VH-VL binders against UPF0179 protein Maeo_1037. Designs and how they scored, part 28

Target 1, 145 residues: UPF0179 protein Maeo_1037, of Methanococcus aeolicus (a6uvu3)
Amino acid sequence: MDKRITLIGSKIAKTGNEFIYCGVLEECSECRFKKICHDGLIVGKRYRIVSVRSAKHPCIAYGDGVKVIEVEPSNNFTILIESKKALEGLTLSHSDIQCNNILCKYYNLCHSEGMPEKYKIMELHEKIKCPKGNSLIKATVSTIN
Key: E = the ipSAE of ESMFold2; O = the ipSAE of ESMFold2 at other seeds; V2 = 0.75 times the mean of E and O plus 0.25 times the DockQ between their complexes.

## First folded at step 14 (VH-VL; framework fv_nezutatug)

Design j6 (from j1 with heavy chain F53Y; at its last look DockQ between E and O 0.91; V2 from the best seeds 0.70)
Fold by ESMFold2, look of step 14:
Structure j6 (fold): chain C 145 residues (1-145), chain A 122 residues (1-122), chain B 107 residues (1-107)
Amino acid sequence: as target 1 above (145 residues)
Amino acid sequence: QVQLQESGPGLVKPSQTLSLTCTVSGYSFSSGYYWHWIRQHPGKGLEWIGSIYYEGDTYYNPSLKSLVTISADTSKNQFSLKLSSVTAADTAVYYCARDWDEGDHPYYMDVWGQGTTVTVSS
Amino acid sequence: DIQMTQSPSSVSASVGDRVTITCKASQGIRTWLAWYQQKPGKAPEPLIYYASTLQSGVPSRFSGSGSGTDFTLTISSLQPEDFATYYCQQARSFPPTFGQGTKLEIK
């Protein structure tokens, strides 16, 4: 188990939500919660919220305050991969899909945040209909820390 | 038209390194995706050895992983296989192959070399 | 690893016969299966990708079917040039694996 305690904005503090830890904000450098909020988290890594405590605390970065949460690393997630690269069980080097259509319903699967340099394909799902005609397949991948 | 041709010594002594080169003609190595080595033992079926992605990543059969190196020389339009510490069990016909370039799924082999026989013997 | 088992290991048949070769995967591979033909002294050549998609230049007497774990290659009217060894290969999961082959011989 690699569970740990941190704080996150009250509006997004829901069990099952995931986030990418982006590091200490400048406003947080002298915050009384700095240690518990940031200790043990790795910049750029994804985490999943496994429990939420109800008490709110003030925070400059989150206007509705923060709640104490318990998190664990989220090593599996879903992305889109170029179909010709994707064999289940391969470890691929990350390569950006060249597309700037931020309004595309698949945008976040093509531009997944927190991708490591390499990832392993755990499961292939369905091909999708890409508006630009790219041949893409949905995949569950894992990060190896 | 696309052709692949294996080259290298046909006789190798036990414990030595088997070294083969696949020369690609009529097609650029960097235009493809995966490039494969496959072998066929006498009287037996086909065994996938490994592949190289055109940008350099390599993938090896887990049963051979510590013994296999695949590399490419894009300027010569070639990719190569090295198999270290060979034994008589490595006697086989060795093929190189191209990943199906017109498909949308990897690891279908569309063009194969003619094959080269390698015998491991004293 | 996904094991591919072909049946039968050999077939004796005459020109004009209908021949069926089967391939069974140890776990589901959807339709990510290829068939190759290998004539004596020659490299394998592709016949079928995606279980049923006939490759360019392959005669229409060849057909493939199946999904999941059970697959079939059929030659509807055997020709002299079809006497060869046939291999199935899964492309679902790393590493790719081949069946042991089915040798089609003259009766």
Scores: ipSAE 0.659, ipTM 0.869, lowest interface PAE 1.2, mean pLDDT 87
Fold by ESMFold2 at other seeds, look of step 14:
Structure j6 (fold): chain C 145 residues (1-145), chain A 122 residues (1-122), chain B 107 residues (1-107)
Amino acid sequence: as target 1 above (145 residues)
Amino acid sequence: QVQLQESGPGLVKPSQTLSLTCTVSGYSFSSGYYWHWIRQHPGKGLEWIGSIYYEGDTYYNPSLKSLVTISADTSKNQFSLKLSSVTAADTAVYYCARDWDEGDHPYYMDVWGQGTTVTVSS
Amino acid sequence: DIQMTQSPSSVSASVGDRVTITCKASQGIRTWLAWYQQKPGKAPEPLIYYASTLQSGVPSRFSGSGSGTDFTLTISSLQPEDFATYYCQQARSFPPTFGQGTKLEIK
């Protein structure tokens, strides 16, 4: 695997967690951790945390400080897709689910940031009970590009 | 109410291209999801050939991938199958089918055409 | 590809008999299985979706059961119009695949 060492907020620094790298913030321009936090990470790419060091360091971007983590690229992630489209092994063109309830507990699975134009369904999981009555199924998908 | 009807030549020579059209009546192609082609060999079972999603994406049986093209003409409420370089092994009854409209799961077929027999013979 | 294997390949039965047809998947398909009936010279017709859900207009003498890899279609009291070939089909994974069929004949 192509592993990298970086830093992430202490609250989310747990093995198995994933995040999308969003780039260098203005506040980080003169930070002594800038190189280790940002070198080797690609803006828009999803990463999975594979190990976490216990030491906590101060950070202007994360109020609870940061921890050193080891990450690897992740092309697989979980989303919700329309059940009638979803056969395992198909490559689908991305289509937004029309819902703007940002407080819904499923919102981030329906509106995953940085979705590619196409994705392959790797595994189907359970259907969920959408409050708006949409027929949705949870899926692990892989990016195609 | 919904009807699907296959049309095309019943006899095709080896190495030629088999071309079939499915005409949909009583229902709009754009109201469905997936639209399928399936064939049935003499004395044998059913084989899924491929499908087209109403917005245009196509999916083909990997065993036929380089030989199959499926397309749609939404204005005529039709979708078509082309199978290139046919051999005697492509002799079959060919069906078009609609993905189950009222379900919440894909790739169940609810409405089938009556079928058209295609013979590949010298 | 997921292989679907039906048993028996054929069965002879009389009107009024209870008939059971099985379908086995080469790997788990949950309950994403359909059953179709096909009479000679006709297209297949849907009987069962989701392994056990009867389709509209299908007589209640038909029933389906099973999950995972082992599935059963049962006709509780055979009628003359039930003599046909029956196919299972998985809708778990691309590409969809059919069993080889079970022919139900009159004794």
Scores: ipSAE 0.600, ipTM 0.850, lowest interface PAE 1.6, mean pLDDT 86
ESMFold2 (binder alone), look of step 14: mean pLDDT 91; pTM 0.937

## First folded at step 15 (VH-VL; framework fv_nezutatug)

Design g1 (from k5 with light chain T31D T53E; at its last look DockQ between E and O 0.82; V2 from the best seeds 0.74)
Fold by ESMFold2 at other seeds, look of step 15:
Structure g1 (fold): chain C 145 residues (1-145), chain A 122 residues (1-122), chain B 107 residues (1-107)
Amino acid sequence: as target 1 above (145 residues)
Amino acid sequence: QVQLQESGPGLVKPSQTLSLTCTVSGYSFSSGYYWHWIRQHPGKGLEWIGSIFYEGDTYYNPSLKSLVTISADTSKNQFSLKLSSVTAADTAVYYCARDWDEGDHPYYMDVWGQGTTVTVSS
Amino acid sequence: DIQMTQSPSSVSASVGDRVTITCKASQGIRDWLAWYQQKPGKAPEPLIYEASELQSGVPSRFSGSGSGTDFTLTISSLQPEDFATYYCQQARSFPPTFGQGTKLEIK
């Protein structure tokens, strides 16, 4: 019921991969696939790829072409949380980790786009020692909505 | 030196609201993380009631349903417990506690108040 | 909810004895377990966090071990001040839960 058909770059078109829909690119204004690529997707929302069709199609935005995929909204995702806040089963108000080190290997887990105001901790994983000394834990969280 | 002290009426009638306050001294409520209420029933042991995070979010033991409210007054360095519609089963010693300050894992209690006995009796 | 079961419920021992108290969790809790000591009329006091981390001011005769579901508190040589009730508590999953307690009494 919540599944959508869209297209994504062939390199990332794998079942189980996730992405954040960022909207229509300027290059796509004249594309014959514009409606299929973008119709029904919400800017800023995370999606999971549930199936991939094998045929590639040319795309100006993706040099290796695109593949047709079926996606569904993803409510679960992995982030880093300050260890001292994180107990499994709590619903936390989102608070940014104060770090602008874009070269950090954990940057995308600390600065995941599309984070809601509140999230529930579903599972805690391993602790991570941040290069800046922050005490963090990797967690699977779900959105409250 | 951190000290916690519970205060409130020791005797409460059934169906009334139990109201307790924890006063924090030697430490700022806003410098901590979680602040807890725990009670101890005669002959049963310890039961966690709920907590409040320094930014205001509250968390309650599911077994107590919607009977519990925890709030804070940061200007007075206090946090409070209200338990509505009490019965004899709510007779206990009530403790407030601070979450372990120096650790990197939540929900360990490092500083406890002295406890206050609350009896629910007709 | 994770259930915490302590064994034994009570033990009678003499000064100088070695005592072992067991705590079992209904699910894996890694090492996210605390031990508290409570004397009559007083609040609980922390002994051990993280299953084995002895807290400041706690005598070295106390030790904790275990991970997962099975945990042990050991007192290697009892002193008169060790006669108290001992509680374990998990901090793995909301809500936090305590064992029912183990009362350590003088013979």
Scores: ipSAE 0.703, ipTM 0.896, lowest interface PAE 0.8, mean pLDDT 87
Fold by ESMFold2, look of step 15:
Structure g1 (fold): chain C 145 residues (1-145), chain A 122 residues (1-122), chain B 107 residues (1-107)
Amino acid sequence: as target 1 above (145 residues)
Amino acid sequence: QVQLQESGPGLVKPSQTLSLTCTVSGYSFSSGYYWHWIRQHPGKGLEWIGSIFYEGDTYYNPSLKSLVTISADTSKNQFSLKLSSVTAADTAVYYCARDWDEGDHPYYMDVWGQGTTVTVSS
Amino acid sequence: DIQMTQSPSSVSASVGDRVTITCKASQGIRDWLAWYQQKPGKAPEPLIYEASELQSGVPSRFSGSGSGTDFTLTISSLQPEDFATYYCQQARSFPPTFGQGTKLEIK
């Protein structure tokens, strides 16, 4: 019942992809798809694409057009947290893990794009052997909105 | 040597606000992670009240959340507890505590204050 | 909240005895359990973190074991200074919770 219909750029319209809704752009204010594209989405909230329809429609914001998609809220995702901060059920303020090793296999878990300023720890998983010696734990977290 | 010392009134009237301060010596508040308040009722066990993270985030026992405020003054190396609308049920020994500094897991208390007795009565 | 239940509530023992205190969690807590010792009129003091990791300055006659829901604190040969109340505490999930305590008394 939380699913919604919207439109997104055809290149990223794939089942399983996620995005952060950033609001109505000025370029979209007079678009005939404005209601379908934006109605019922919450600014700053993460969504997951659950289905994609094949028809393309023109869009000024997406040069290769848009496709109709069905989305659901994606509140939970996995990151690495400093172990010393991490108790299940706490809401933490996000802080960067100080590491610049872009070759690390965990890099994207340490530097997740679209992180909210605060998140709640829903579940702690295993500790990670960081090549730089940081004490980290893998966690499922939830956005606070 | 790290030492924690609670201070505040030992006697508080019902419906007033209980206010306690923990003074940290031999260690910087900003070098720690979580800082805790715990109490022990007469003839009963220990109850965690809440904590403050050194950057300012606070966490409260859900049973007390609407009544509790924890704050810090890092320039004085202190953190404080306020408990509003107290009753006789709030009579207890109150402790402050530091989160285990040398470990890699939170919410283990390694250094405790000596405790201060607070009695709530008319 | 995770409930922590200790048994026995009290135990009477003699110097030199082996004493075992148990702590049971209402849910799995992995090994995220601490033991504290509290002498009369004093604050609790840490004995063991993470179920089995003896803290600095704690005599080796103390040991801890367990994982999941069932944990034990063992004193292999009781000394006069060990008469105190012992508490377990889980650090698995918010809020942290303590057992009700086990009072160890001289026989």
Scores: ipSAE 0.717, ipTM 0.898, lowest interface PAE 0.8, mean pLDDT 87
ESMFold2 (binder alone), look of step 15: mean pLDDT 90; pTM 0.935

Design g2 (from k5 with heavy chain Y27G; at its last look DockQ between E and O 0.95; V2 from the best seeds 0.73)
Fold by ESMFold2, look of step 15:
Structure g2 (fold): chain C 145 residues (1-145), chain A 122 residues (1-122), chain B 107 residues (1-107)
Amino acid sequence: as target 1 above (145 residues)
Amino acid sequence: QVQLQESGPGLVKPSQTLSLTCTVSGGSFSSGYYWHWIRQHPGKGLEWIGSIFYEGDTYYNPSLKSLVTISADTSKNQFSLKLSSVTAADTAVYYCARDWDEGDHPYYMDVWGQGTTVTVSS
Amino acid sequence: DIQMTQSPSSVSASVGDRVTITCKASQGIRTWLAWYQQKPGKAPEPLIYEASTLQSGVPSRFSGSGSGTDFTLTISSLQPEDFATYYCQQARSFPPTFGQGTKLEIK
C-alpha cells in the first residue's frame, strides 16, 4: 500500500535490508534517475527493501552503481536499550547510550540512526554481552509512537 | 539507606481530589529509575496505580479512570499522586515504592513507604 | 493485562513445615516475576526478584522457581516470623500486576 520504487547502492541492495532516506544530493539535480531515486520518500524515514532488480545503473554518488529497489516504510526495528528502562509496552524518551567505542560490533544497535524522540517497546529479546559491562537488552521498537 | 514516607489527608469527601506526597530520604529521586504508587483496598490485594520515571515520563494503570496524575519535584526529593473525583471505591492504604536499585529489570519494587490510609466518606 | 493467580488463598502450617505457594500467569512472563512478604499492619517487603533471586538479607530457607506461566515460592522450614501474606507480581509487560495473595497462618 505504501510501496515505492527507488534506487540504492548496489552493495547494499538486498531484500530485507533497511535504510534511512537522507535526501537529495546536489549532484543529483541533473540526473536522469532523480525522480525515481527521491520521489515519494520522506527525509529521515526508515524503509525496508522488499525487492531488488538485478540490473546495475551508473550513479555519480555510488561508484559501484545502483539497483532499482521496491521499498516500504519500516515502523519497527531492533535497538539496544538499558535493561533497567525496558518494560514491554512502555513508550520511552530516546536517550543515547554513552559509549564511543565505534569498533564495537553492537555500535549501530546502541546508536541507531533516525531514532524518533519517543518509541514504544513492542518486544524484548535477549540481553547481550556488552564489552564494557553495560546492562543492555535487545528490543523491537515502534517508530510510530 | 533509602526510605519513603507518604503524607496527605486521611479523610476525603466523595468528588474531591485526593493528593498524596511521597518524600524520599537517604537517597536521591534523580538516581532512581521508576517511582511508583500502589494501593491496597481493605481485605484485598495490591493494585499498581502508576509510576514516574526520574526524567519525568509518567505511566498509569489503564484500569483506573483518567483521573490519575503523578508528578515529581526533584528539588524537594518528592513525587506525588493526585486522584480526582474520588468515590468510596478509592478507600485504601496508599504506598509509594521505588524500583529495585540493584535489579537489571524495571518494575520490581525494593523499598516501600509505610503506607497511608485514605478513607473516602460522606 | 496479565492476570496473576495465586494458590492456595490461605495455608495453615506449623513451625518447621515445608510450605509451597504457587503463582500462575495468564500468559508467559519468562522469569520476570517478584515475590513480596507483607506482615499485618506493614508494607510489603521484597523477597525474590527474577523468579529465583533472593533479595539481600532474605533467609536462604526462601527459594523461588519457575518460568513461563507457573511459579513457586518455597519456604523449606517455616519459622515464626514467616507467618504473613505473600504476593507475586509480574514485570513482563505494562501494566505490572499482582496476585491476590496467599495468607500463611499458624495451624
Scores: ipSAE 0.640, ipTM 0.864, lowest interface PAE 1.3, mean pLDDT 86
Fold by ESMFold2 at other seeds, look of step 15:
Formats: C-alpha cells, sequence, structure tokens
Structure g2 (fold): chain C 145 residues (1-145), chain A 122 residues (1-122), chain B 107 residues (1-107)
C-alpha cells in the first residue's frame, strides 16, 4: 500500500469513496494547501479514501470546503466487459464499449475513467441488462497481477 | 462455415521445436475471438495449450508457458504453434479450435480441426 | 487450476439404456461447463455448453444438468452411434481444463 495525505471536497470525503486525481487547477496555483492537496498524486490515477478527518478547510475549488483524507492507489476497479472476452484470470487489452448513451445507468462502468492499457480480470460477477442489447458482464479488474 | 486444418511434420526429434500451423477457411481469423491449440496425449486426455485473441494477445497454459509460442499470420488466415525443447512426453494429437461463435461466454470450442499426430522420437 | 474429475472412467451399456456420466469440479464453476463427444479417430465435437444448452444438431436424447461443482450428462435412450468418449471442460477461470474422459462402450 502507498498511502498519502491529501484534501478533497467535503461532500465526497467519505471512507471507501474513490476518485480520479485530475491535477492542479489554475486557481489552486497560489493556494496555501497546494503541496498537501496535490503532492504525491499522479494525474489520471485512481485513489480510494481510507480515512477522513472531520475538520473542514476553505477551498476556492470546492464551495463546501475540503477535508483532510488519507488515500491509497486503487488498482482494483469494477467495470463492464464484453461477455465474449471475459474469462476470469485473463489479462485483456482495454477497449471502450461502443455506446454513446450518456443517460444509461451503466454509462460510467462502460466508460470507466483512468483505465490502463491492460488489466487482469480478478472476478466475474453478474451479466447486466444493457438497454442497447450489448452482452456485458460486470467484473472486478486489476492492473496488478 | 468455418473450417480448421492443422499442418506440420508428424515426426520431431527430442530437443527440437515442434511447429504447427492451423489454416482457417470459410471465414476470417480476424472475425473470431479466441483461437486455441489443444493436444491429446495417449492415456492423459485433452490438454489446453494456449490461445490467441484475434487482435494478437496470447495466453498460455502455465505448465507450458516458457516453452510455447502462438502467433498469427492474418494475411494467410493462419495461426501457429511452436513448442520448444520437446520430449517424448509431447507425443500427442494436436488440434486447433475456435471459440463458440453464437455463445455468450468465451473458451467453449465450437469448431475443431481434424487433428494432426505428432510423434517425438529419435 | 480447477481440476475436473469424471465418473465413471468407462461404462458398457446396451442400446436403449439410460446412461449418466458425472463431472465434478474442484471449485465452483457456476454453469460454465461444456461437454464434448469424441468418436474413435475423430476430433472432439461440441455437445453441450453452459452446462445444459445443446449444440445445434445434437439429438434431444442428450441432456446436461448441474451447477457449482456437480454436473451430469445424460443419454436417455442409448443409440449405437453414441459409442464415444465424453469430456467435460470448465470455462470458469484461466486456464480452461478438461476432465479425464468417460469411454462409453456398446455391449
Amino acid sequence: as target 1 above (145 residues)
Amino acid sequence: QVQLQESGPGLVKPSQTLSLTCTVSGGSFSSGYYWHWIRQHPGKGLEWIGSIFYEGDTYYNPSLKSLVTISADTSKNQFSLKLSSVTAADTAVYYCARDWDEGDHPYYMDVWGQGTTVTVSS
Amino acid sequence: DIQMTQSPSSVSASVGDRVTITCKASQGIRTWLAWYQQKPGKAPEPLIYEASTLQSGVPSRFSGSGSGTDFTLTISSLQPEDFATYYCQQARSFPPTFGQGTKLEIK
């Protein structure tokens, strides 16, 4: 585990939540929390919140302020995979599901942010009812074999 | 209707490389998903050797991983098996196979080649 | 690896008999199991996939059942052309593995 201290918007600062670090906003360039908020995080990398401190701090980027959190890298994602590709234990080359229905309740599982070029299927779950008729299965995947 | 045909030498000497080719006809290698090599030992039944995804990713039985290579030549509609450093234990009938096209799950073999016997002997 | 164990290793039966072949997985595989039939001198041919779905053209006297670890292949009324060896194969997890086979002999 590579645990780090950072800050995140107070509304999403809950143990178990995950986020993708998107980098330093221009407004944050002169912020007194800049080093704590951004140091040691990799742009595009997914992190999981493992603890949350209760104190809120003002932040230009988050109207309800931020909280101090402890995070660790998350290499273990839940996504949807084309069922015909998906055997537990295979390492697949990533490809997006061909679908533009942004109103679909599964959209973010089909178009997961921060996906690596390759991933290993750690566990297959249930098939889902895709509104478009695609044959998809929910899977836990990892970038670490 | 997709058909598969194995080809290659039937006799290979110990320590040499066994090399087999599967020719795909009645369909395209690039339209299938997984393409497999499976062998059948005298007295030991069927053993999956490895597979290749149509876009190039390969997967090998861990018991054979350092000895096996699978590749494809899409211009010839073929995929190939090489097994290095063979011994008498590699004597078997070798089959190529394709994933079941109508299925909703991978690694069910719906089309098999007729098989080719390979004997490893001095 | 998931080990697949078939029983019996061989069976002799008469035309018209009901024959049952079993396949046990060392771990749960849900219904991700296939059965293949192999006649002497021929390649294996698909018979059943996903534990119970017959391949097109397979006679209705064949049926498959089971889930988890215990699976069966049943021939309800044995015919002379059913002389063959039958293999189960799991497709739950990498690498795919086969049972050792069950040889069906006609008396």
Scores: ipSAE 0.677, ipTM 0.883, lowest interface PAE 1.0, mean pLDDT 87
ESMFold2 (binder alone), look of step 15: mean pLDDT 89; pTM 0.925

Design g3 (from k5 with heavy chain Y54D; at its last look DockQ between E and O 0.84; V2 from the best seeds 0.68)
Fold by ESMFold2, look of step 15:
Structure g3 (fold): chain C 145 residues (1-145), chain A 122 residues (1-122), chain B 107 residues (1-107)
Amino acid sequence: as target 1 above (145 residues)
Amino acid sequence: QVQLQESGPGLVKPSQTLSLTCTVSGYSFSSGYYWHWIRQHPGKGLEWIGSIFDEGDTYYNPSLKSLVTISADTSKNQFSLKLSSVTAADTAVYYCARDWDEGDHPYYMDVWGQGTTVTVSS
Amino acid sequence: DIQMTQSPSSVSASVGDRVTITCKASQGIRTWLAWYQQKPGKAPEPLIYEASTLQSGVPSRFSGSGSGTDFTLTISSLQPEDFATYYCQQARSFPPTFGQGTKLEIK
């Protein structure tokens, strides 16, 4: 149920690699692999490759062909959390960090796309130096207990 | 300056629900911090019971499982502990505590109440 | 759960002595450790946060050190008011846990 079959370019088809599914390309509308490539995948969702079959198939989008892969959703995200809230193993209710500095090198970690309503802190990493003085820690979080 | 004060019955019978209230003075309860209940058994060390983040999310020691409930009443600047199905093993001094407000890491207790002794006895 | 083990369980020392209390975690906790002092009949009071950060108002004779699994609280010159039980507490992983305590008695 968690694993799905799809195809990806042969050069990046390696176990452990992750990708974000971006949807059906115009060139794929008449492709004989269209359903196996795209069925069951959610646009914008991150997936992790768990196995790769060795056979290559031709593909309009990938000049070196594609390989059949099994994928599963990647439920672990790296984000920044207020340090005062962050204890490893807690399940937090998501709250946005109030900052509009789009030039900050950490902007995407403070404003991550696709954040769930709640998440569990799986691992805490380093604290960062926020230009606005916020006390933030980098964390890997999960929607799974 | 902030002060915490526990209140509740000092004697509870086995199988009943222990109910304690912590009253917070000199500081607003809902200010983005964890608030804790901790107990100390006779002749033993300290055991963390659970916490509440403001008036919202609660967290409980897994060793106490579904026996614990923590809640808040922001209109009275209070938070409360209920421990159901108590036994003699729940006899302890019970403390409420505030998270360290100037730090950048949670679950360090900076202000403790005076403690209230609860005896579970028939 | 991360287990915290303190050593010694008790110690007697004279005024002016250097006293060292240790705390060992069952797994790495970086520097996410606090020390508390509890005098008889009173609630615990904070001494040190983050292994080595001295709480405001705590005398400078107290210091903390360590990282990972091994931590030390040191009193550089023991005073009569330091008679108390001392607890370490990890804040690395849920749930937070305390050491069993070290009772310090003045000879």
Scores: ipSAE 0.629, ipTM 0.853, lowest interface PAE 1.3, mean pLDDT 86
Fold by ESMFold2 at other seeds, look of step 15:
Structure g3 (fold): chain C 145 residues (1-145), chain A 122 residues (1-122), chain B 107 residues (1-107)
Amino acid sequence: as target 1 above (145 residues)
Amino acid sequence: QVQLQESGPGLVKPSQTLSLTCTVSGYSFSSGYYWHWIRQHPGKGLEWIGSIFDEGDTYYNPSLKSLVTISADTSKNQFSLKLSSVTAADTAVYYCARDWDEGDHPYYMDVWGQGTTVTVSS
Amino acid sequence: DIQMTQSPSSVSASVGDRVTITCKASQGIRTWLAWYQQKPGKAPEPLIYEASTLQSGVPSRFSGSGSGTDFTLTISSLQPEDFATYYCQQARSFPPTFGQGTKLEIK
């Protein structure tokens, strides 16, 4: 019941990928796939791709076309947090890690778009070797509504 | 050299609010640490009461959650504990403590106050 | 909550003895365990962090080992100042929890 069918750009249509639904684009207002792409998705909500169908379809918004995907709401996701804050089971207020190295392999885990105001630490994983020397640990976190 | 010192009344009557203050010296309170309250009941072990991260978020032992309030006063370099509706079961030595300075993992206590004995009795 | 169980609850020993204190966690805590020493009338003091890291200024006769659920504190040659109560504490999961303590007494 919580799975849905939608379409996403073919380059990012991979099982396990996550995205935040941002709403209907202006150029999609007359698109033949508008209902399937957008119906039933909630603006601002995070989704996880659970399956991908191989056929490509043309799309105004995605130059390389789109693929049909199954998605489900994602309440759990992986980020990096400062190790000194990180005790499993705590609910932390979100605070950006002070680093502007956009070439870092960990950049997206440090600077996740659409982070909730608060999150609960569900499980701690390994510490990573930060090029800037920050003490960071990989964590699975959950939205708390 | 960091030092922590608890202060507050040694005797509290049942149903009243226990109020303690921890004064931090030799260190800035707002330095990216958890600050803790821990108590030790007579003849029993240690019980973690709660913590505050700098002057921000607070965390409480679920067994005490609705009864506990921890707050900070950065200008006085201190943080406080209030425990409401106390009973004889709250008689204990109360310690404040700081997270381990040299580590990269939280909730290891490296500096403890001397402790203050609180007795709940009519 | 993760329960920490220490054994023995007390031990009577002589100066020079080798003493081992055990701490067991009800769930895996990796190596996120500390040991504290408490003398009568004093606050607990740190001995060991992260299962085996000796705190600065702690004598080398103290050592810690273990991972997962089973941990030990060993005093290789007991000294008079080592008679105290010892506590383990997990730092894996909220809320942090302590063992009930092991009292080390002179025989």
Scores: ipSAE 0.623, ipTM 0.851, lowest interface PAE 1.5, mean pLDDT 86
ESMFold2 (binder alone), look of step 15: mean pLDDT 89; pTM 0.923

